# VH-VL binders against Putative bifunctional riboflavin kinase/FMN adenylyltransferase (ribF): the designs that were tried, part 24

Target 1, 179 residues: Putative bifunctional riboflavin kinase/FMN adenylyltransferase (ribF), of Geobacillus thermodenitrificans (a4it50)
Amino acid sequence: MKVHEANQGLTLPGSVVAIGAFDGVHQGHQAVLRQAVERSRQLGVESVAYTIDPPPRCRFQGSRMLTTLQEKLDRFAVLGLNHAVVAHFDERYAARRVDAFIRELTALNPREVIVGQDFRFGRNREGDVALLRRHFPVRIVQTVCCADGQRISSTRIRELIERGEWEQSTVLLGWPLSS
Key: E = the ipSAE of ESMFold2; O = the ipSAE of OpenDDE; V2 = 0.75 times the mean of E and O plus 0.25 times the DockQ between their complexes.

## First folded at step 16 (VH-VL; framework fv_iratumumab)

Design v5 (from u5 with light chain G28D S31N D93E; at its last look DockQ between E and O 0.89; V2 from the best seeds 0.84)
Fold by ESMFold2, look of step 16:
Structure v5 (fold): chain C 179 residues (1-179), chain A 117 residues (1-117), chain B 107 residues (1-107)
Amino acid sequence: as target 1 above (179 residues)
Amino acid sequence: QVQLQQWGAGLLKPSETLSLTCAVYGGSISYYYWSWIRQPPGKGLEWIGYIYHSGSTDYNPSLKSRVTISVDTSKNQFSLKLNSVTAADTAVYYCARDWGLYAFDIWGQGSLVTVSS
Amino acid sequence: DIQMTQSPTSLSASVGDRVTITCRASQDIHNWLAWYQQKPEKAPKSLIYKASSLQSGVPSRFSGSGSGTDFTLTISSLQPEDFATYYCLQYDEYPWTFGQGTRLEIK
């Protein structure tokens, strides 16, 4: 797997791009990332995980990160991604016009862009799936729940870890906890 | 296919407010940025500011204290107001479509605004 | 703010000449550079975007090149209708800024 900074200008002749913060690379994230790998193979192009570091909730809300960046990248590699593009998330990145993100994606020549159910981007979250679909084919991956109906999210996993509920946090995460 | 038509008062006295409107035909105002740009007689081009259909704006710092750009998506229009004009504000004012892939690719016909005293 | 400096400020050339106009950015703008042509009393017309991509309907005698900080607009065989003022625009980051212009006068 090759790792790129977003500002390095990676260009591809074609791709499938999965986008997200992917903190923890929990089972919900894995659904998105596995679809990107599968679709890239079907289309004969390379798979890309476009990820944000640190995750927006950690930056704006003080939430603990579930993984270091390197741990996240290692998990992408286990899942079979060809590339990871890492964007540094800060106040300037969060304030960008929506077309800044469209520029970055255009360089990757996406045959398909894969996002979660509630994807937004750009200043004031003004970028949406309708805008993306004006430029690229977009596939939405549905929210993943455990067998007990509990929604899988990084926030829930952090809460379980803070309470010391290690077994349930591991079930939602789908990876061994780091010591 | 997309065309911009602009209008507004062309002759102002000092201290008045400049007001221009730009209408979008043959396409939607949504999902693009829209800019105002001016050119004093015999001079170069100066970007004034932009607006997105959400109402989000950004302005040239040199004009920011006097400028308001607004949008009315139901009318497919956006507008410029510039307060407290002086002779230095005499220029041709243009509206333009603004997109990060193509820069300013569609322009209005221009509106000459003269501030006389 | 990113400053854009055009050279020359004006030039004269004959029909059939090859003409070059340069634009220098005060910092790396990658390839986010556009060129415009403006004739008297008309709105600017888009010629080139993304440093080298020709806008639809623009004659193939126009070409753009460069990246980083140094950019060139070339007219390979000057025609009488090419008399105009030419502007570069950086659109890498806001505020987007124009060069000061280059007047092209036909001898």
Scores: ipSAE 0.772, ipTM 0.880, lowest interface PAE 0.8, mean pLDDT 90
Fold by OpenDDE, look of step 16:
Structure v5 (fold): chain C 179 residues (1-179), chain A 117 residues (1-117), chain B 107 residues (1-107)
Amino acid sequence: as target 1 above (179 residues)
Amino acid sequence: QVQLQQWGAGLLKPSETLSLTCAVYGGSISYYYWSWIRQPPGKGLEWIGYIYHSGSTDYNPSLKSRVTISVDTSKNQFSLKLNSVTAADTAVYYCARDWGLYAFDIWGQGSLVTVSS
Amino acid sequence: DIQMTQSPTSLSASVGDRVTITCRASQDIHNWLAWYQQKPEKAPKSLIYKASSLQSGVPSRFSGSGSGTDFTLTISSLQPEDFATYYCLQYDEYPWTFGQGTRLEIK
């Protein structure tokens, strides 16, 4: 897998792009990423994971980071992604207009963009899937739930870890817990 | 196709407030950014600021302290206010649609604003 | 702010001539450069975006090239309707800034 910094000149003739913070690369994230890989193969293009580091919740809310950037990238590689684009999340990035993000994605020539439910982007989360669909074909991956019917989320995993629920955390994460 | 139409007062005295409105026809105001640009007589172009339908704005630092751009999504319009005008603010003011890929691609017809005592 | 410098400030040409206008940025703006045509008492008209992409409806005699700091607008064969003032615009960084303009007059 090739790793790129955001806005550093990566251009592709075509791609399938999965977008998300992907903190922990948990089961829900894997569904998005795996679909990107599968669709890229079907379309004969390369797959891209566009991710943000650190995760916004960690940056602004001081939440515990589930996965280091390196761990995240390693897991992307395991899932079969051809490229990872890493955006450094700071005040400057958070202040970007929605069209700045659209412009950035355009360079990847997305045949399809794959996101989770309730995906938002840009300044104040002003960009939504409807806006994204005006520029790219967008596929929304359904929320992945655990056996008890609850949504798998990084927030939930953090809470479980904080409570010492290691077994449950591992199950939802889909990877061994990092030390 | 999308078209922009402007209106507002064209003659002001110093210290008054400039007020212009731009209406968007043939499309929703919600999918693009909207900017104001001005051009003094016989001179070049200066970007004033932009607004998004959410109300997010940014202004040229040279005018930031005096400029307010607002949007009315119900009317599909956005407006410009410039406080404490002087003769230096005499210009043709344009509204325009802007987007990061295309820059300013659609323009209003322009509004001449003259500031004189 | 990024400074945009156009050259020349004015030029005279004849119908059928090849005309080239240059624009230089004070820093690297990648390919986020646009060209506009403005006729008297009219709003600017978009010609080129992203340095070299022709805007819809613009004649093919117009072309843009360049990247980084140096850009050019070329009119391969000047037509009567092309006499106007041309502006470059960088939209890589806020505030977006225009060149001072190039007035193209009939010789």
Scores: ipSAE 0.878, ipTM 0.933, lowest interface PAE 0.6, mean pLDDT 95
ESMFold2 (binder alone), look of step 16: mean pLDDT 93; pTM 0.945

Design v6 (from r2 with heavy chain Y31S Y33S W99S L101S; at its last look DockQ between E and O 0.03; V2 from the best seeds 0.00; counts 0 for: pae E 10.4 > 2, placed apart)
Fold by ESMFold2, look of step 16:
Structure v6 (fold): chain C 179 residues (1-179), chain A 117 residues (1-117), chain B 107 residues (1-107)
Amino acid sequence: as target 1 above (179 residues)
Amino acid sequence: QVQLQQWGAGLLKPSETLSLTCAVYGGSISSYSWSWIRQPPGKGLEWIGYIYHSGSTDYNPSLKSRVTISVDTSKNQFSLKLNSVTAADTAVYYCARDSGSYAFDIWGQGSLVTVSS
Amino acid sequence: DIQMTQSPTSLSASVGDRVTITCRASQGIHSWLTWYQQKPEKAPKSLIYKASSLQSGVPSRFSGSGSGTDFTLTISSLQPEDFATYYCLQYDDYPWTFGQGTRLEIK
């Protein structure tokens, strides 16, 4: 797997691109990433995980991320991704215009872009799947739920870890805890 | 405002190749994907295929063996070729902008292609 | 392929009537459905995209609803210029497919 910074201008003749923060690479994220690998094989192009580091933050409570960047990248490699593109999340990235993001993706020549249902991008989160679909074929992966019907999410996994529910958190995560 | 203008031969004999060209005005061909759609007289619409500026294409399985869509970015144009036509290929052919969110939001004026039986 | 079935195939109505046209997909297409109006010898014109969003420049008497497999186009007060054939298009997955059309005749 090759690792790139988003601003390095990676260009591919074709790709399938999965986009997300992927904190923890939990089983819901794995569904997206596995589909990108499978579709890239079907289309004869390379697979790309486009990811943000660190994941966007909602509050200042000081909870830790589920993985280091290197742990996240290692999990991408285990899943079989050909490339990872890492975007550093900061004030400049958050203020990026929608068209700048579209131009970055265009350089990857995506045959498909794979995202979760609630994906948003760009300045003030003004971009969404419908806008992205204007420029690329987009496949939406359905939200993955655990056996009890609740969504698998990084927030829920973090809560289980905080309560010391190690067994449950490991089941939802699909990897050993990084500690 | 983006506009599409299309042209090509309107009368063909069986076994000939249909060839149509669509030019994009007021916008860049690289900003969207581009499709061809056809409509036999008095009948419904059938999507033929699309092309991105990169040359990447996909075609309706019903026509895939006979269809080629191509792009000339230097002329801001894309084209349709349909080989080995028969009378069943008689239709009005449209080029259209394929914009995802809006589906086909801008259409060419249409070209009637008649294949003599 | 996703099959799109429109109903009715044709209908007659008077100016001022409320008209509804339905489209049913053979599998779920979320909200990726567009309604087109086509007048004789003209290209289709987009009315509604993404099932319910009104296209720019389209009169507000047109509206769309539905998600999943069942979709409806409504004209709340029919005008003489609304005589046309109406098509739905699914654009959830390739090949993109159209309904067979609904011819709207003004009585």
Scores: ipSAE 0.007, ipTM 0.536, lowest interface PAE 10.4, mean pLDDT 83
Fold by OpenDDE, look of step 16:
Structure v6 (fold): chain C 179 residues (1-179), chain A 117 residues (1-117), chain B 107 residues (1-107)
Amino acid sequence: as target 1 above (179 residues)
Amino acid sequence: QVQLQQWGAGLLKPSETLSLTCAVYGGSISSYSWSWIRQPPGKGLEWIGYIYHSGSTDYNPSLKSRVTISVDTSKNQFSLKLNSVTAADTAVYYCARDSGSYAFDIWGQGSLVTVSS
Amino acid sequence: DIQMTQSPTSLSASVGDRVTITCRASQGIHSWLTWYQQKPEKAPKSLIYKASSLQSGVPSRFSGSGSGTDFTLTISSLQPEDFATYYCLQYDDYPWTFGQGTRLEIK
């Protein structure tokens, strides 16, 4: 897998792009990423994981990160992604307008963009799936739930870890816990 | 480096259930997806199915009704079960790691399973 | 299912020869094709992935080309260790399917 920094001029003749923070790359994230890989193969283009690091809530709220950047990238590679684009999430990036993000994605020539539910982007989270759909074909992957019917989320996994519930957190994560 | 080692019964009677296990060494089973492939003596290769580390599976339609692949993360192993075997199921069975872009890149040593009355 | 037709089924060649093996898909698979080498009583070994990318550690005399439905594996100059059976694999869509194989024997 090739790793790229955001806004460094990456261009592709065609791609399928999965977008998200993907903190932990848990089972819900995996559904999004695997969908991107599968669709990229079907369309004969390369797959891209566009991710931000650190996650916004970790950067501005002090929440615990579930996965280091390197671990995240390693897991992307395992899932079969051809490219990873990493945006370093700081105040400058957070201040970017939605049109800048759209231009960046355009350079990747997305045949399809894959996102999770409630996806937002850009300054003040002004961008949404409706905005993306004006520019690209967008597929929304439905939320993955655990056996008890609850949504798998990074927030829940963090809470389990904080409580010392290692086995449950590992199950939801779908990977071994970070060292 | 990751290595795979297989074991299981090599001789079966018709209608019995084939059971093979593949152990992963040098890495976590939870970091990859895994497949089973078989090869009848003197013939080509046939993909049986895969299991993702999360437990998600998919099987070859030709065998789907009889195949079950499972994973045991605590033992770092994954297994194959094939029900109602016949002579047509006689083959060398391989476990393999699926690396996405590379398809199968690491293989077990193979397990010969012979079905005879 | 996508069917892979490999040709020839077998061929004889000498050390130093240029050898070409072809694989045809029943439908377009883009570049999602891998070539494997298998020696007797051994598991297959990956040679080329994504139709034309050389696997790490594989000699440069091996090359792959093609896209869509027609693919080719080429050995520019056969070495003694290259006599084996070769298989193509499509992994564009499930179920993944192999060609029937090409047995390369010493002439």
Scores: ipSAE 0.033, ipTM 0.629, lowest interface PAE 4.8, mean pLDDT 92
ESMFold2 (binder alone), look of step 16: mean pLDDT 93; pTM 0.940

## First folded at step 17 (VH-VL; framework fv_iratumumab)

Design w1 (from v1 with light chain Y94F; at its last look DockQ between E and O 0.93; V2 from the best seeds 0.84)
Fold by OpenDDE, look of step 17:
Structure w1 (fold): chain C 179 residues (1-179), chain A 117 residues (1-117), chain B 107 residues (1-107)
Amino acid sequence: as target 1 above (179 residues)
Amino acid sequence: QVQLQQWGAGLLKPSETLSLTCAVYGGSISYYYWSWIRQPPGKGLEWIGYIYHSGTTDYNPSLKSRVTISVDTSKNQFSLKLNSVTAADTAVYYCARDWGLYAFDIWGQGSLVTVSS
Amino acid sequence: DIQMTQSPTSLSASVGDRVTITCRASQGIHSWLAWYQQKPEKAPKSLIYKASSLQSGVPSRFSGSGSGTDFTLTISSLQPEDFATYYCLQYDEFPWTFGQGTRLEIK
């Protein structure tokens, strides 16, 4: 897998792009990423994981980061992604217009953009799937739930870890927790 | 096709407030940014500010303290107010649709605003 | 702010001539450069976006090139309707800024 910094000139003739913070690369994230790899193979293009790091909640709310950037990239590689694009998430990035993000994605020539439910982007989170669909074909991956029917989320995993629920957190992650 | 039509008072005295409105026809105001640009007689172009359909704005620092841009999605319009005008604010004012890929791709017809005592 | 400097400020040419206008940015703006044509008492018209992409409906005699700081607008064969003022615009960083303009007059 090739790793790129956002806006460093990566151009592709076509791609399938999965977008997300992917903190923890838990089962819900894996569903999105696996979908991207699968669709890229079907369409005969390369797959891209576009990730923002650190996660917004970690940056602005002080939440515990579940995985380091390197851990995320390692997991992306295991899942078969061809490219990872890493955007540094800070105040400047958070202040960008929604069309700045659209402009950035355009360079990847997305044949399909894959996101999770409730995906938002841009300043004040004004960008949504409806906006994305005005510019790219967009696929929304269904939420992955636990055995108890609850949504698998980074927030829940953080809470489990904080409570010392290591077995449950590992199950939701779908891979061993390194730290 | 999308067209912009603008209107507002053309003659002002110093210290008054400039007020212009731009209406979007042939399309929705949603999912684009909308900007105001001005051009003093015989001079170049200056970006004033933009508004997103949600109401988010940003202004040129040179005018920020005096500028307010608003949007009325129900009327498919957006407006410009410029307070405390002086002779230096005499210009043709344009509304335009802007987007990061294309910049300003659609323009209004322009409105001449003259500030004179 | 990013300053845009056009060259020349004015030029005279004849119908059929090849015309070149340049625009230089005070810092790198990648390819986020647009060209506009403005005729007297009219709003500017978009010609080129992203440095080299021709806007819809614009004649193919217009072309744009460049990246980074130096950009060029070329009219391969000047037509009577092309006499106007041309502006470059950087839209890489806010505030977006225009060049001072190039007045293209008939010789």
Scores: ipSAE 0.897, ipTM 0.945, lowest interface PAE 0.5, mean pLDDT 95
Fold by ESMFold2, look of step 17:
Formats: sequence, structure tokens, C-alpha cells
Structure w1 (fold): chain C 179 residues (1-179), chain A 117 residues (1-117), chain B 107 residues (1-107)
Amino acid sequence: as target 1 above (179 residues)
Amino acid sequence: QVQLQQWGAGLLKPSETLSLTCAVYGGSISYYYWSWIRQPPGKGLEWIGYIYHSGTTDYNPSLKSRVTISVDTSKNQFSLKLNSVTAADTAVYYCARDWGLYAFDIWGQGSLVTVSS
Amino acid sequence: DIQMTQSPTSLSASVGDRVTITCRASQGIHSWLAWYQQKPEKAPKSLIYKASSLQSGVPSRFSGSGSGTDFTLTISSLQPEDFATYYCLQYDEFPWTFGQGTRLEIK
């Protein structure tokens, strides 16, 4: 797997791009990422995980990431991604116009862009799926829930870890907890 | 085929407010940025600011204290106001479609605004 | 702000000549450079975007090249209708900025 910074201007002849913060690469994230790998193979192009580091909610104090960046990238590699594009999240990145993101994606020549429900991007979260679909084919992956119907999320996993509920946190995460 | 048409008063006295409107025909104002650019007679081009259909704006720092750009998506129009004009604000003012892949690809016809004593 | 410097400021040429106009950015702008043609009392017309991509309807005698800081507009065989002022625009980083212009006069 090759790792790139978003500002490096990676160009590909074709791709399937999965987008997300992917903190922890939990089973919900794995559904998105596996779809990207499967679709890229069907279309004969390379798979890309476009990810943000640190996750936006970690920008405020107190919240810790479920993985280091390297651990996240290692998990992408286990899932079979060909590329990871890492965007450094800071105040400047968060204030960008929506077309800055469209420009970055356009360079990857995506045959398909895969996002979770309610995906937003850009200044004031003004980028939405409707805008994305004007430029690329977009597939929405539905929220993944555990057997009890609750959403699998990094926040819930973090809470379980903080309470010492290791068995349940490992089930939702789908990986061993950090060494 | 998208076209921009602009209008507004062409003669102002010092301290008045410049006001121009730009209408979008043959396409929607949504999902693009829309900019105002000006050109003093015989001089180069200066970007004034942009607006997104959501109402989000950004302005050239040189003009920021005096500029307001607004949008009315129901009329498919956006507008420029420049307060407290002086003779230095005499220019041709253009509206333009603004997108990060193609820069300013569609322009209005231009409006000459003259500020006289 | 990224400063854009065009050269030459003006030039005269004959019909049929090959003409080049250059634009230099004060920092790297990758390929986010556009070229415009402006005739007297008219709005600028888009010629080239992303350094080298020709806008639809623009004659193929116009071409653009360059990346990073140095960019060139070339007119391969000058025509009488090419009398105009030419501007470059960087659109990599806000604020977007224009070059000062190059006035092309046809003899």
C-alpha cells in the first residue's frame, strides 16, 4: 500500500475512493473500505482510502484517537487498499472552499466515490452528496449496526474502553485493542 | 448555455453606495461560487469577493470593510454593494462564475461605474 | 498573496508570427493557472485553464504550458483578431490573483 499526503497531488488513471476519518477502522468503517476494494477489483482500477488525521472531533481537547495514524494505515493495508491519501486536519483545511476537495478527488480519476450516510465537507459543511454527485459516481454505504440495532461508532467504542468493557469494545472494533 | 447579465447605476457621487446586480440565465446559481471583479480604466483586474449559493462570502482584504455581496437563489441573482465610494472606485465591474477547476469561466458584460465630484 | 508577473508588458508582432507570453508566480502554484484574452471594452474571455487545457471554442493556435512557477502562453501563427491584452490568473491559493497584463499589438 502506498501512502500519500493530500497536498502531494497524487494522480491516478482510475480509482475507487472511500472517504472518512476512519478512527479505529471499526467494523462500520471496514464495510466502507471493503466495498472500495471490491468495487476497484470489479472495475479494474486501484482502491484509495482518503482519510483525515487527526479526526475532526479530536481537534477539541479530551478526545483521544482510537488508533495512531500508523495503526490506522496498517489496518487499511490489511484490508487490501492500494493507496491511502492522508489529509492533515487543521483550521486552514476546515475553512477550505468545497471545490478544493473536488479538485483533489478529480486528480484521482474516481470511477466511484464511497461515503457513509450524511457525508459533509468543506467550509461550514457546505459540501454534500448532491454536490459530489455532480462530479463523480457516488455510492452511499448505510450505517452499520451491531446485532442490537445500535450504530457502531468510534465514540461508543471509546466509551466502552473507558469503562473497561473490553469484550464488547473488541467486538465492535473488529481488531485487538492497542498494544 | 449559461449567460450572466448585470445592471446598476453607472454614475455616483463620492460617499454614495455602489450597487450592482447580476442575473444567471440558462443555468442555476446553485453549486458554484460567484465573484465580482473590477478593472479601473486602463488598469488590470482586481478580484473583489465571492459568494456561494448558501450565502457564504469572502472578500479581498483591500476592500473588505466596504463590501457586501449577497445572493437571492429564488431569483437566480447575486449582488454587490460597495460603500463610501471615491474617484478611485471608478472602474468596469464584472460578475463571473467562479469554480476551482475552471477559474472564472463565464463573465457578465461589464458595468462602467464612474464616481465624479 | 501570490504575485504574478507577466513578460513582456507589451509587444508588437506581425500576422503569422509565433508569439510567446510568460507568467511567473512568486511561489509554486502547481498547474492552477488560467489565461484570458481581453479586447477593448469587452469582458475577458477564457482561453486556457489548468495551465494547458484549451477552453471549448478557442482556436488551436493557442496553447499553454508550464507548471510550478513558470508558465507560457503561445500563439503559433498570429491572426489579425488576436490583437488584445492577455492576462494570467493563478487560482491555486486565495486570494486568486491576476498578472498585470500583456498588450499585444499587431502590425
Scores: ipSAE 0.728, ipTM 0.864, lowest interface PAE 1.0, mean pLDDT 89
ESMFold2 (binder alone), look of step 17: mean pLDDT 93; pTM 0.947

Design w2 (from v1 with light chain Y91W; at its last look DockQ between E and O 0.92; V2 from the best seeds 0.81)
Fold by ESMFold2, look of step 17:
Formats: C-alpha cells, sequence, structure tokens
Structure w2 (fold): chain C 179 residues (1-179), chain A 117 residues (1-117), chain B 107 residues (1-107)
C-alpha cells in the first residue's frame, strides 16, 4: 500500500475512493473499505482510502483516538487498499473552499466515491453529497449494526472501553485494542 | 450554454458607491463560486472577490474594507458594491464564473465605470 | 500573494510566425495556470487551463506547457485573429493572480 499526503498531488488513471475519518477502522468502516477494494477490482482500477488525521471529533470535541495514524494505515493495508491519502485536519483545512477538495478527488479519477450518510466538507460544511454527485458517481453506505442490532460506531466503542468491556469492544472494533 | 450579463450605473462622483449586478442565464448559480474582476484603463486585471451560492465571501485584502458581494439565488444573480470610490476605481468591471477545476471560464460582457475627478 | 511575471510585455510578429509567451510564478503552482486572450473592448477569453489543457473550441495552433514556476503559451502558426493581449492566471491558491499581460501586435 502506498501512502500519500493530500497536498502531494497524487494522480491516478482511475480509482474507487472511500472517504472518512475511519477512527479505529471498526467493523462498520471495514465494510466500507472492503467494498472499495471489491469495486476497484471489478472496475479494473485502484482503491484509495482518503482519510483525515486527526479525526474531526478528536480535534473539535476532544474525543480520544482509537488508533494512531500508523495503526490506522496498517489496518488499511491488511484490508487490501492500494493507496491511502492522508489530509492533515486543522482550522485551515476546515476553512477551505469546497472546490479544493473536488480538485484533490478529481486528480484520482474516481469511478466511484464512497461516503457515509450526511457527509459534509469544506468551509461552513457547504460541500455535500449533491455537490459530489455533480462530479463523480457517489455510493452512500448505510449504518452497519452488530449481531444484536446495535449500531457500530467509534463512540460506542470508546464507551465500552471506558467501562472495561474489552470483549465486546474488540468484537465491534474487529482488531486488538490499541496500545 | 451558460452566459453572464451585467449592468449598473457607469458614471459616479467621488465618495459614491459603485453598484453592479450580474445575471446568470442558461445555468444555475448554485454549486459555483462567482467573482468580480476589474481592469483600469490600459492596465492589467485585478481580482476583487468571490461569493458562493451560500453567501460565503472572500475579498482582495487591498479592497476588503470597501467591498461587499451579495447573491440572490432566487433571481440567479450576484452583485458588487464598492464604497467611497475615487478616480483610482475607474475601470472595466467583469463578473466571472469561478471554479477550482477551470479557473474563470465564463465572463460577463464588462461594465465601464468612470469616477469623475 | 503569488506574483506572476509575463515575458515579453510586447511582441511584434507576422502572420504564420511561431510565437511564444512565458509566465513565471514567484512560487510553485504545480500545473494550476490558465491562459486568456483579450481583444480591445472585449472580455478575456479562456484558451488553456491546467497549464496544457485546451479549452473547448480553441484552435489546436494554441498550446501550453510547463509546471512548477515556468510556463509557456505557444501559437504555432499565427493567424490574423490572434493579435490580442494575452494574460496568464495562477489559480493554485487565493488570491488568484494575473500576469501583467503580453500585447501581440502585427509586424
Amino acid sequence: as target 1 above (179 residues)
Amino acid sequence: QVQLQQWGAGLLKPSETLSLTCAVYGGSISYYYWSWIRQPPGKGLEWIGYIYHSGTTDYNPSLKSRVTISVDTSKNQFSLKLNSVTAADTAVYYCARDWGLYAFDIWGQGSLVTVSS
Amino acid sequence: DIQMTQSPTSLSASVGDRVTITCRASQGIHSWLAWYQQKPEKAPKSLIYKASSLQSGVPSRFSGSGSGTDFTLTISSLQPEDFATYYCLQWDEYPWTFGQGTRLEIK
């Protein structure tokens, strides 16, 4: 797997791009990322995880990261991603015009872009799925639930870890707990 | 095909407010940035500022204390106001579509604004 | 702000000549450079975007090259309608900035 900074200008002849913070690369994230790998193989193009470091919740809300950046990247590699593009998240990045993000994605020549529900980007969260769909085919991925019907989320996993419920947190995460 | 048409008063006295409007035909104002650019007689081009359909703006630092750009999405129009004009503000003013993939790809016809001395 | 310097500021040429105009950026702008043509009393017309991509409807005698800080517009065989002023624009980072222009005159 090759790792790139977002500002380095990676160019590809074609891709499937999954976008997200992917904190912890939990089972819900893995479903998204595996879909990107599967679709890229079907389309004969490369798979890309476009990720933000640190995750916005950690930056704005003080939430604890479930993984270091390197741990997240290692998990992407295990899942079979061809590339990771890492964007440094700070106030300047959050204030960018929406077309700055569109320019970065356009260089990857996406055949599909995969995002979660209610995905937003750019200054004042003015970028939305409708804007993305003007430029790329967009697949929206629905919430993934565990076997008991509860939602898999980084928030739930942090709560389980805080309560010392290691077995259940490991099941939802799908990896050993971070060091 | 998208076209821009612009209008507004072309002769001003010092200290007045320049006001121009640009209308978008054959396309939507939404999901693009829209810029104003000016060109003093015999001189080059100077970017004034932009607006997004949401109302978000940014302005050239040299002008920002005097400039306001507004958008009316229901009329498919955006506008420029420049306060406290002087003879140095005499120029042809252009509106343009502004997008990070294609730069300024569509321009209005231009409006000459003359500020009398 | 990124400063854009065009060379030459003025150029005389004959129909059929090969003409080159250069643009130099004060810092790297990757390939985010556009070229415009402007005739008297007319709005600028987009010729080339992203350094080398020809705008739709622009004749193939126009071409652009370069990356980083140094860029070139070439007209391979000058036509009567090509006499105009040419501007480059960097659009890598705001504020977007223009070169000072190059007047191309009939010799």
Scores: ipSAE 0.699, ipTM 0.831, lowest interface PAE 1.0, mean pLDDT 89
Fold by OpenDDE, look of step 17:
Structure w2 (fold): chain C 179 residues (1-179), chain A 117 residues (1-117), chain B 107 residues (1-107)
Amino acid sequence: as target 1 above (179 residues)
Amino acid sequence: QVQLQQWGAGLLKPSETLSLTCAVYGGSISYYYWSWIRQPPGKGLEWIGYIYHSGTTDYNPSLKSRVTISVDTSKNQFSLKLNSVTAADTAVYYCARDWGLYAFDIWGQGSLVTVSS
Amino acid sequence: DIQMTQSPTSLSASVGDRVTITCRASQGIHSWLAWYQQKPEKAPKSLIYKASSLQSGVPSRFSGSGSGTDFTLTISSLQPEDFATYYCLQWDEYPWTFGQGTRLEIK
């Protein structure tokens, strides 16, 4: 897998792009990423994981980061992604207009964009799936739930870890806890 | 095709407030940014500010303290107000569709605003 | 703010001539450079976006090139309707800024 910094000139003739913070690369994230790899193979293009790091919640709310960037990238590679694009999330990035993000994605020539439910982007989170669909074909991956019917989320995993519930957190992550 | 039509008072006295409106025809105001640009007689172009259909705005620092841009999605319009005008604010004012992929791709016809005592 | 400097400020040419206008940015703006044409008492018209992409409906005699700080607008064979003022625009960084303009007059 090739790793790129956002806006560093990566251009592709076509791609399938999965977008998200992907903190922890838990089972819900894996569903999105696996979908991207699968679709890229079907379409005969390369797959891209566009990830924001650090996660917004970690940057602005002080939440515990579940995985380091390197761990995230390693997991992307295991899932079969061809490219990872890493955007450094800070105040400046958070202040970007929605069209700045759109033109950034355009360089990847997305044949399809894969996102999770409730995906938002841009300043004040004004960008949504409806906006993305005005520019790209967009596929929304259904929320992945655990055995008890609850949504698998980074927030829940953080809570489990904080409570010392290692076995449960590992199950939701789908990976061994590394740190 | 999308067209912009603008209107507003053309003659002002110093200290008055400039008020212009731009209406979007042939398309929705949603999912685009909308900007105002001005051009003093015989001079170049100056970007004033933008508004997103949600109401988010940003202004040129040179005018920020005096400028207010608003949007009315129900009327498919957006407006410009410039307070405390002086002779230096005499210009043709343009509204334009603003998008990062294309910059300003659609323009209104322009409105001449003259400030004189 | 990013300063945009056009050259020349004015030039005279004849129908059929090849015309070149340059625009220099005070800092790198990647390819976020646009060219506009403005005729007297008319709003500017978009010609080129992203340095080299031709806007829909614009004649192929217009072309743009460049990246970073130096950009060029070229009219391969000047037509009577091309006499106007031309502006470059950067939209890499706010506030968006225009060049001072290039007045293209008939010789």
Scores: ipSAE 0.853, ipTM 0.924, lowest interface PAE 0.7, mean pLDDT 95
ESMFold2 (binder alone), look of step 17: mean pLDDT 92; pTM 0.936

